# Designs tried in a protein design chat: VH-VL binders against o27280. Part 59

Target 1, 266 residues: o27280
Amino acid sequence: MDSMNVPEVLEIKRIVEESESVKTFIFSWDFRREVRPGQFVMVWDFRDEKPMSVSLIDPVRSEIGISIRRVGEFTDRVHGLSEGDLLGIRGPYGRGFELMGRDILLVGGGIGMAPLAALADEATARGMRVDALVAARTADELLFLDRLEAAGVNISTCTDDGSCGFKGFAHERLLTLEENHDMAAVCGPEPMMFQVMRILDERDVPAQLSLERYMKCAVGICGQCCLDDTGFRVCAEGPVFWSQELSRVREFGRYRRDPAGRRVPW

## First folded at step 20 (VH-VL)

Design ue1
Fold by ESMFold2, fold request of step 24:
Structure ue1 (fold): chain C 266 residues (1-266), chain A 119 residues (1-119), chain B 112 residues (1-112)
Amino acid sequence: as target 1 above (266 residues)
Amino acid sequence: EVQLLESGGGLVQPGGSLRLSCAASGFTFSSYYMSWVRQAPGKGLEWVSMISKSGGYTRYADSVKGRFTISRDNSKNTLYLQMNSLRAEDTAVYYCARLDDYYYYMDVWGQGTMVTVSS
Amino acid sequence: QSVLTQPPSVSGAPGQRVTISCTGSSSNIGDDYDVHWYQQLPGTAPKLLIYGNSNRPSGVPDRFSGSKSGTSASLAITGLQAEDEADYYCQSFDRSLRGSWVFGGGTKLTVL
């Protein structure tokens, strides 16, 4: 075989409309290919291939779910698909979240709640107390609230426009929450994650954050997902990093890179 | 059989360095948090450090912070402790131990390796 | 000085019951962190004896039991036997030390 894993063509078993802009696509999955919360897959629509978060990991039903936000041409095409249609899936890839202790805080912004919803299922299954701060621009974009509630997660919400819960940014709401968690997991817009990480570091809360970078090979060969200063490959050494690892990464929260590799502001 | 085996101990002068290794077998090493615990001759147990499954998160006792570095190589099933700027009070048997990430107990211990810091 | 306080020694005759106390504070045992116990026979590595306050790992006799109340914990050994001569350590987690694993000073058990 090639040095890159090739996509397996899978049938869309079920589609869940999570919001106006987010759908979860559910596939049958053979769990001999282990999947951990925080890992990603490459989704191929027979034209383009993009990394997407795994949001549902159900070994009992032999199912995975992949949550996709409509943000461009590729995701528009995928959102136009129906149950029974085909997608190519490579993976999973990357390093997932690790759990520790009994009290975990999840902080998710927008689609960043997808891998955290999978982590919440694992944490509750092992008996952890789970608090989730779910953030979005508007109430309509808050994701997975019913699922988290059904799992016994204690939910706080935060919207930029104040339409649900705390009005303001996730890190501002975090300052008003209890400080007694054993660890945190954070995923969302990188500026949000940077501000949240600063607060968690001050509180000495062990934190893991999931980063997004441009990816091509997804197995660490091509170098397109590398971070400045460390050479960390997001697809291989990440996408989940501990806050201690990110302290060595100058670019985190400061800038991003376009497809040509140019440094641009967030 | 689940086993941990430390090595690398010995006699070192104050200010010197040693690197301890801990070979793991009989379990999925990369699925466990790990720790180092030491015991000075005739004294009690003292926690030294811990490391996460990936190696990306570490903590240290205040007595060793800045001088000791815990690390792991999951491809070799090996835990390490790099000890720099050694002092007489670092003299101890050093145990590696498997750390439970929910209850925070240590259920598997090596037999230990002796480190003596003396002129 | 140990964060968790244990008596330096205890003793008992064969067949008797002994207890070993472990006293912490509001930042460890009193903050609902579990207490674990280890047995260390002379010249050997510690062995997990009790975890999660009162649970016995497989192979630990039921004459060993643990309990926790407030800021303190206790290890009880009934039907004391000669092979129980060892050092015993309690262990917990302390938040006030920026999150540290902490051991008691140890208790030497002598069987008379």
Scores: ipSAE 0.766, ipTM 0.883, lowest interface PAE 1.0, mean pLDDT 89
Fold by OpenDDE, look of step 20:
Structure ue1 (fold): chain C 266 residues (1-266), chain A 119 residues (1-119), chain B 112 residues (1-112)
Amino acid sequence: as target 1 above (266 residues)
Amino acid sequence: EVQLLESGGGLVQPGGSLRLSCAASGFTFSSYYMSWVRQAPGKGLEWVSMISKSGGYTRYADSVKGRFTISRDNSKNTLYLQMNSLRAEDTAVYYCARLDDYYYYMDVWGQGTMVTVSS
Amino acid sequence: QSVLTQPPSVSGAPGQRVTISCTGSSSNIGDDYDVHWYQQLPGTAPKLLIYGNSNRPSGVPDRFSGSKSGTSASLAITGLQAEDEADYYCQSFDRSLRGSWVFGGGTKLTVL
């Protein structure tokens, strides 16, 4: 436990270009340190540190993958790195997904598919039937389709512009699907997750949702990722929450706090 | 040895409350879903409630919904059942059971604790 | 009353084969949920006997077997022994009942 909070300097073993804006960085991993889908690590480029979800867990190759979307200065620097370059990794942190039943629905939007891709691998390995609704703004932003297909996942796509699959949002596509599942795992833009959760709740499908909040310490100390009214810390009690837990979180789907602690509407 | 041990049963009046505990040992408690199952005297088994590994998800039988609360403390390897507004029909032996998260069977059972609701 | 239907009682002589049926519906057994069986000896807690329709946990004799077809399941006991006298319960899951674990009414097995 003591050592997990010290960044381990790791060499980038491989880089997979998932899309124009998303890269997966592969690292060697000692699996004596357990990692589960839905957990995150803190990535340190020796200047700044950011939380990133684990998108690949490969015990056979002793590797993990971290998928990073290029969205700012930190991720811009990281995207400029090459194989053989170094990054600091500490963790894993947070509560990961639980699997329940034999049939699971994954609903992911954009980079939100990262932790779900890892979960899909675990679920399929366990012998579960996995359906995945993969959503993005455009076809070129749909992530992990080949990987999911190779794993035996039944994929349904949704794009805002209709460039691939269903034209519309994930929750709209979900409404057209009548199949029942034992549980669902959801990750993506919070407005999407909010709508998806409502539908799943109406259908009495147990759902887990992975939240994204500004995280600083990752160890539940600084409180910057606290959710209003509950005291839930996304880094400690999350980032994966059951829908029953999120039903108590007033801010969910409505607003978030920025790095300055101000409420920012979605 | 994998073991579940219930406690907290007893005699209570209608409308009263009782809190059951289940102590788990011999396995990683936090890695399993848990359930309560009860059996009225001379009757069959009835599922009462379940709770996820983390405790973030719970489910109840309609017969106890709104009155019973299942919870767990993974640091203490203990499962709980808070029973409020007890009724005569709640009289039963209450079993703690380890729940499989894939097939949905219960592979480990406690010895049970008797709850009697009577005036 | 019970979501799953079992005969109230069955009987057999030592060495015989007996079967206990468990009948569900399209919302549970027929919805591709597995059937599990429990043995409850007099004055004891239930014990898992069969899981996943036909699998035996460690320690369960191969005299016990389970099967599932359509909306029904069956527990078969061959070479019936005196110690097999007990109550037997089938169990499954029902999605239509807001996702509930459901039991049969139980079958009392008497060894003659």
Scores: ipSAE 0.936, ipTM 0.962, lowest interface PAE 0.4, mean pLDDT 96

Design ue10
Fold by ESMFold2, look of step 23:
Structure ue10 (fold): chain C 266 residues (1-266), chain A 119 residues (1-119), chain B 112 residues (1-112)
Amino acid sequence: as target 1 above (266 residues)
Amino acid sequence: EVQLLESGGGLVQPGGSLRLSCAASGFTFSSYYMSWVRQAPGKGLEWVSMISKSGGYTRYADSVKGRFTISRDNSKNTLYLQMNSLRAEDTAVYYCARLDDYYYYMDVWGQGTMVTVSS
Amino acid sequence: QSVLTQPPSVSGAPGQRVTISCTGSSSNIGDDYEVHWYQQLPGTAPKLLIYGNSNRPSGVPDRFSGSKSGTSASLAITGLQAEDEADYYCQSYDRSLRGSWVFGGGTKLTVL
């Protein structure tokens, strides 16, 4: 069985506490299996498995980092682990981000900053100028700020409650930012991503967005991660899509479908 | 031995359609942005279109927008240009080119395929 | 319409130096977008000659050099040889029309 279908059991080398609810688990990784920012892995705790964002890709140290937010039973169990404990890892899976140009804007909400932190490292390493808009509900939930600053990223923050930076939503802050980027990468709650995508499309900024959907097989067979009538599978054709691709997905951020298949606004 | 080879050119009447192909070899095709550039007889180079690595993002020169469609099949290492509603001013040699995604230069070119639109 | 302006022709004798100019605007060369140069020998496809203003790909002799200043760029050819007779194009990127790849009109170099 090839490595994409069988979890490798890996030792947790290091745990970084990113916030009260988010930890990054770092593992040794053989980079003959290439990992790209925006790809995901399936994390197996020997009882269940879930897709998780890759947030650190370090071929020099042969390390990969996976950021996990505590949101339920599975993630509670994983957050209880210590350095030296074991997890199963399948992957990587999916389409990663593509870089273009010299200036990139990152817009991340909550745990959505995880794949964007990995992308920021790649962008800065190739000499791009990186601006990041980092959003969360509260200041304590803003992720990766020190890491981004150390990498030379220009950071703007926003919080729903105004406890740090701009008070309000990411798309509202975006309207006050300069419009000179060659591309953008967006990851976070789907309503946020839709609003951000609309603004970026109006500005003619090429944008890629990372979507989250329920995943089971992670290789495109089961159909559980499908988007509306386009047939896009988030695990195979995504999770990263260009905004041009998403313009053909009528329900993204605008509608959902009822049991009769009719569009229903959010 | 990086190589691009265009095909599908020919004589077509105004309003007609033609599909160009570009076969890529000697490099990892899916890792590169690609472009089409054309050159009318006796004239200069004109950028036509570009496409991202996945094929999910495309851009077009204003002169061809709405009439031409760039696409790629990474499993076949092939770039395409579907040309519809052809006009006499579309008469040119069409080059397939590999596009650098940071500096935006074109480092590998095919030999070109001639498209003649004649009434 | 060429977005970048080049002289239509230049000439020189063998062994001499020639310079080909490329003039753009604030939305391309003047916005710090790099200038690239291509050589097109008669009856052949274009070939990358200079990228990133002044870098030479492997196999391009050092008698070809490029520079950029403000909204303009220049290709210099020293020690001119008969086989340098070709068309030369500059190319850059322009933000002003949803981001476009733009070429100069081309310069025919004649070696006397």
Scores: ipSAE 0.782, ipTM 0.888, lowest interface PAE 1.0, mean pLDDT 89
Fold by OpenDDE, look of step 20:
Structure ue10 (fold): chain C 266 residues (1-266), chain A 119 residues (1-119), chain B 112 residues (1-112)
Amino acid sequence: as target 1 above (266 residues)
Amino acid sequence: EVQLLESGGGLVQPGGSLRLSCAASGFTFSSYYMSWVRQAPGKGLEWVSMISKSGGYTRYADSVKGRFTISRDNSKNTLYLQMNSLRAEDTAVYYCARLDDYYYYMDVWGQGTMVTVSS
Amino acid sequence: QSVLTQPPSVSGAPGQRVTISCTGSSSNIGDDYEVHWYQQLPGTAPKLLIYGNSNRPSGVPDRFSGSKSGTSASLAITGLQAEDEADYYCQSYDRSLRGSWVFGGGTKLTVL
């Protein structure tokens, strides 16, 4: 437990350009330390530290991948790195996805596809049938399509501008799909997840959703990622929650807390 | 040895409450879905409830929904069934069972604990 | 009453072959959900006998076999022995019942 909380300095083995704004950084990993899809690691660039979902888990190559979207100063610095450069990685942390049944639906938006891509690999390896609804604002922001296809995933795409697949939002596309699944895993913008969850609940499809909140310690101590009323800590009890759990979280889909602790509406 | 051991059964009056426990050993408890199945005297098997590995997801048969609560403590390797508003038709042997998360079968069963609801 | 239908009883002489049927519907067995079988000896807890339509857990004799076709499943016991006298239950999953684990009514097997 103590050892996992100390960042391990790892060399970037390779970098995969997923899109204009998203890169996947590949690291060697000792799989004596178990990691599951849906869990996250803390990435340290020796100046700042940010939580990032694991997007690739490859026990054969003894590698993990972390997909990072360029959105601010920290990610700008990380995106400036090259193969052979060093990063600090501690973890993994949090509760990952559970798999249930033989047929699974993945619904992802933008960078939210990162943990779902890892889950897709696990699910397909297990012999599950995997359907994935991949959503983005535009076609060039759709992530991991080739990877998912190679894994045998049945892909449906959705774009806000209609540049690829269904024109509209993920929940709108979901409404046009009549097939039910044994379970669903959802990750993306919270408003998207909120709408998707409602549809899945109406269909009695058990769903897990990965939340994003401001996380500081990653070990459930600082409380910065605490969800109102429930006391759930996204870093400890999450980031993956069952829909039944989220139904008790009033803030879900409505607002979040910023680094200063203020309520910010979605 | 993989084992499940139920306890907490007994005689209770209609409208009463009872809490069953199931102690798991010989396997990683937190890695498995769990279920309760009951069997009325001289009758067949009836699924009662299931719970996910983390405990964040539960499901109930219609016959017990709103009255029974399944829970688990992974730190204690224990499954629970809180039974409220008990009825005569709830009289049964209650089995704890380990649930497969892919094919949905139950591969490990406890010996069962008898619950009798009677005036 | 039971979602899955089994004959209430079957019988056979030692050494014979007996079959127990399990009939479901399109919402369970017909919906590509597997059928599992349990053996319950008198006064004991159920034991998994067959899983995934036709797979035997460790320790289950090859005299026991399972099959599934359409909305029905079948348990076959060859070389019937006295110790096979028990209740047998089929089990599946039904999505239409808000996703419920469903059992057959059970079949009492008597060895003559």
Scores: ipSAE 0.932, ipTM 0.961, lowest interface PAE 0.5, mean pLDDT 95

Design ue13
Fold by ESMFold2, look of step 20:
Structure ue13 (fold): chain C 266 residues (1-266), chain A 119 residues (1-119), chain B 112 residues (1-112)
Amino acid sequence: as target 1 above (266 residues)
Amino acid sequence: EVQLLESGGGLVQPGGSLRLSCAASGFTFSSYYMSWVRQAPGKGLEWVSMISKSGGYTRYADSVKGRFTISRDNSKNTLYLQMNSLRAEDTAVYYCARLDDYYYFMDVWGQGTMVTVSS
Amino acid sequence: QSVLTQPPSVSGAPGQRVTISCTGSSSNIGDDYDVHWYQQLPGTAPKLLIYGNSNRPSGVPDRFSGSKSGTSASLAITGLQAEDEADYYCQSYDRSLRGSWVFGGGTKLTVL
């Protein structure tokens, strides 16, 4: 069976409540199919199929975890499932993060911390120093703080309402963090990523950013995940791009596309 | 057996262009950062450029910025260096090297290809 | 004007110990970036000799050793042999050069 185009039906092994609105669904996984931080899977609930980032990669326990925020009909249905229930999974797909150097900065907004949590595990395992700026609207929406702290990550937080850590946006907190790093990895709302990328570029910090776009095939055939100006397919050439690659993309940070391909404001 | 093999060197006029290639074998090329290093006759080693695993991130020494372009084709296991606006100072043996992404050393080197820029 | 400074030459008799220094700055060796060493035999490509300040790749004899302190590093060669006659380069990473890989000027080792 061709796993690239047909979901494999897998049993939910465990569910971890990360917050009121975010759950991590854990599945057994045969790691002869490699999974890297920053890659995604297509999750099928037998009615609809959506891309989700992998947040846990554990070859020792033969497990992967997928973190899903409840935001609509599909995610509401998935959040209603229990351990033992079934989901279809196809993948993994896409280009993951590349590690470089010994000091890495992670900047995550909301659910964007999911792929960065997986990256933090890989970075710490190879001996890198990891700083993470974890951003959300409120304290209750800050994700993975205990997991990151247990892994030895140095955490800075910011919340829009000031309920935890720095009051303000991620890029505003970043301006007060003037440490040099060998690289950065960024994932979250695209307006946040754009502002963070500008600061990192001015500091000459090599950065990789994980994008979300509408996807249909996930293998690069249909073209619906393409970025303007370059023809990059987020499912094939991304979802992770270097900031140098994104500097050629007019649409990044300016607008997004709905499922019909129409430009809509952020 | 891990190997790197440079080609494409030769004699060019000042202001000319040349494209170097480096064929990789014996390892998973797409899993490694790569670099170019040059050595003028009788002189020391000088780093020229580096490229990330995907090819999406590149860096250049100040002496070659805007004139040289590093690239790679992972489907062909080949690293490239496009050299434009060549100068006499670019005369050197050019080595391709496998670049460690944690320590930043270069553990595998080719035997080099000679580039001579002379009128 | 190499970013890393090495003596242009050193010499020793067979069986003796020699050291080669490598001096950097706060933007490279002093910014906790490791020092690596390469041996270049006459007419050949450079070969990685020491990495991460003091680690030997497989096949490098234990008579080669490296160390780092502050903004400086040192390569030591004991039990000097005729085949050790070569050029030796230190290398590090310099953050102040918009992130550049930097080599020392090289040291020619002569075995007497």
Scores: ipSAE 0.806, ipTM 0.900, lowest interface PAE 0.9, mean pLDDT 89
Fold by OpenDDE, fold request of step 24:
Structure ue13 (fold): chain C 266 residues (1-266), chain A 119 residues (1-119), chain B 112 residues (1-112)
Amino acid sequence: as target 1 above (266 residues)
Amino acid sequence: EVQLLESGGGLVQPGGSLRLSCAASGFTFSSYYMSWVRQAPGKGLEWVSMISKSGGYTRYADSVKGRFTISRDNSKNTLYLQMNSLRAEDTAVYYCARLDDYYYFMDVWGQGTMVTVSS
Amino acid sequence: QSVLTQPPSVSGAPGQRVTISCTGSSSNIGDDYDVHWYQQLPGTAPKLLIYGNSNRPSGVPDRFSGSKSGTSASLAITGLQAEDEADYYCQSYDRSLRGSWVFGGGTKLTVL
């Protein structure tokens, strides 16, 4: 545990440009330290630290990948890095996804596909049938399509503008799909996840959803990522929650707390 | 070496409560789904409840829904079944079983603990 | 009353072949969920005998075999032995019951 909380300075082994705004940074990883899809790491650029989901887990190559979307100052700096540059990585933290059954549905929006891509790899390696609903605002924002296809995933796309696949939102596309699965994993904008969860609950499909909250310590101490009423800490009890758990979380899909602890609507 | 050991069974009156425990050893408990299965005297097997690895997801048979609660403490390698509002028809040997998360079979069973609900 | 239907009893002489059927529906076996078989010797806990329709766990003799077709499954025992006298249960999963693990009613096998 002590070593887990100290950032390891790792060299960027490879950078994959996933889209205009998303890059995957690949690092060598000692797999004596277990990492699961859905878990996150704290990325330290020696100035600031941010939680990032693991998007690639490759025990054969002894590598992990972290996909980062360019959204602010920290990510701007990280996106300016090159192969061979250094980053601090500590973790992994949090609860990852659990696989259940033989048929799994993945529903992802934007960068939310990052942990789901890792889960897809694990599921397909296990011999599971994987269907993925990949959503984005536009076609150029759809992530990991080639990777998922190569893994044997059945992909359905959804874009807000209709530039690729179904025109509309993920939950709308989901309503058009009649097939039920043994389990679903969901990650993306919380309003999307909320709607998707409702549909899955109505269909009695057990679902796991990955939540995003402001995190500081990542070890369940500071409480900044605490969910109202339940006291769930996203960094400790999450970020992956079962829909059954989230049904008790009143703020889910409705609001979040900013770094100052203020309620902000989605 | 892989073993499950149930405890907590006994005689209880209708409407009473009982808490069963299942101690796991010989395997990584937190890596497995778990279930309870019961068998009434001279009857067949009946699935009662299941719980996910993390404990965040549970299912119950309709016959026990709202009355029984399955839980687990991975730090103690222990599975629990809280049984409330017990009925005569709940009388059975209760087995703790390790549940496969892919095929949905149960490959490890305890020896069971007897629960008798009688006035 | 059981979701899966088994004959209540079967019998055979030593050395013979016996089969135990397990009949489900479109919401369980017919929904491509696997069938598993358990052996329960008198006064003991159930033991996994067959998993995934036809796979044998370590220690299970090859004279035990399982098969699945449509909405039904079958357990076959060849070279019947006295120690095979037990109750046998099939088990699957049913999605229509909000996802429940379901068992057959059990079959008592008597070795004559």
Scores: ipSAE 0.940, ipTM 0.963, lowest interface PAE 0.4, mean pLDDT 96
Fold by ESMFold2, fold request of step 24:
Structure ue13 (fold): chain C 266 residues (1-266), chain A 119 residues (1-119), chain B 112 residues (1-112)
Amino acid sequence: as target 1 above (266 residues)
Amino acid sequence: EVQLLESGGGLVQPGGSLRLSCAASGFTFSSYYMSWVRQAPGKGLEWVSMISKSGGYTRYADSVKGRFTISRDNSKNTLYLQMNSLRAEDTAVYYCARLDDYYYFMDVWGQGTMVTVSS
Amino acid sequence: QSVLTQPPSVSGAPGQRVTISCTGSSSNIGDDYDVHWYQQLPGTAPKLLIYGNSNRPSGVPDRFSGSKSGTSASLAITGLQAEDEADYYCQSYDRSLRGSWVFGGGTKLTVL
């Protein structure tokens, strides 16, 4: 049986080009290790190891998909791989999303739609009505639209440049949407998530938000992923938190800490 | 085999505090929302509080808000209700219940534990 | 005063049909939230009897049935038996109460 602390070396089964900057890497997966939407894995390219969200969970085909945006040296190397090439995967880790009620709102910015796409599949499979607000800088960076539409998700889009849907930020579009969802799930740039959380809190909509922080151990012992004020470890108590938990965290949406513990702006 | 068992009830004076426990067995406790429901002697059922699977989301009836705190320890399969500033109207049997997160019904109930608030 | 209104009592003879009403409002039953029913035998904890308006959990006889229309719901019991003598509660969810679980006041069923 696999250990959560030891990477399993897996072949890339398929690669889906989601956009010019985002690829989904699909692996065979033994679902005796259960995976929930919102959990993450550590991806090892035999040189470095980074946390990545699961975007596809398919127990029937015994597959998981990991969506990776090209943002630096590690992700450039991974994007250069081909089907049949090897990556190490350890996990899953962290707390996933919890579903409640019959009517869920998803708010995703950029690559933040990855874990929300997995959640949308689970929500629709159990009969929930799913609304998704999908945000990006440009139309070409909107992710998973065809997949969400095929699942019966009601999609609203916004782009910073207005090339698709509402021109502006996700929270501005949210103000024009229905207010009566049973819950919301939010993932994307942290400043966006803070603004969206504020609106959802005013509407008394229970919300869960997926945070991104620097990680080293991924199992909660090193302290690198701690949040100010609460001591929450994103890799152990998160990455998904309820808005009630985040209301006591002053750093959320305001700043982050680098690996040395220094405050830096988002 | 699926069971919930409350404990910690008893006699307490007005203004006092009491902590109820609910031991869960026969199911994966961390996979379920949980609730407390109370029933005053000779009266109907009243919802008290709920808690999400992780414990990160909680709700309370207005009658107990600010005085009661629901919590859970998933490593011990145990649900808690901390009751502070108790009043005579809090006198009731307190039931632990498993809460469905789609339909919002309660399908598994404990036997209840009696809390009496009196001088 | 309960958010959901039930008659305080109902009676019927063995073999008869009895109905128990549950009346809510536009912020709960009328807002498409389901109604669930519980049976509470004397001295015992409540037991889920009907969920999702009309579904029976495993082990509940088909002579118990539920329905919902508008802001109201109904529990029907046919072929009354002595062991049906109990208190019956309806329950739903109310969005206007900042998201709360709400019970009816309960109905005592007496089998004559």
Scores: ipSAE 0.796, ipTM 0.895, lowest interface PAE 0.9, mean pLDDT 90

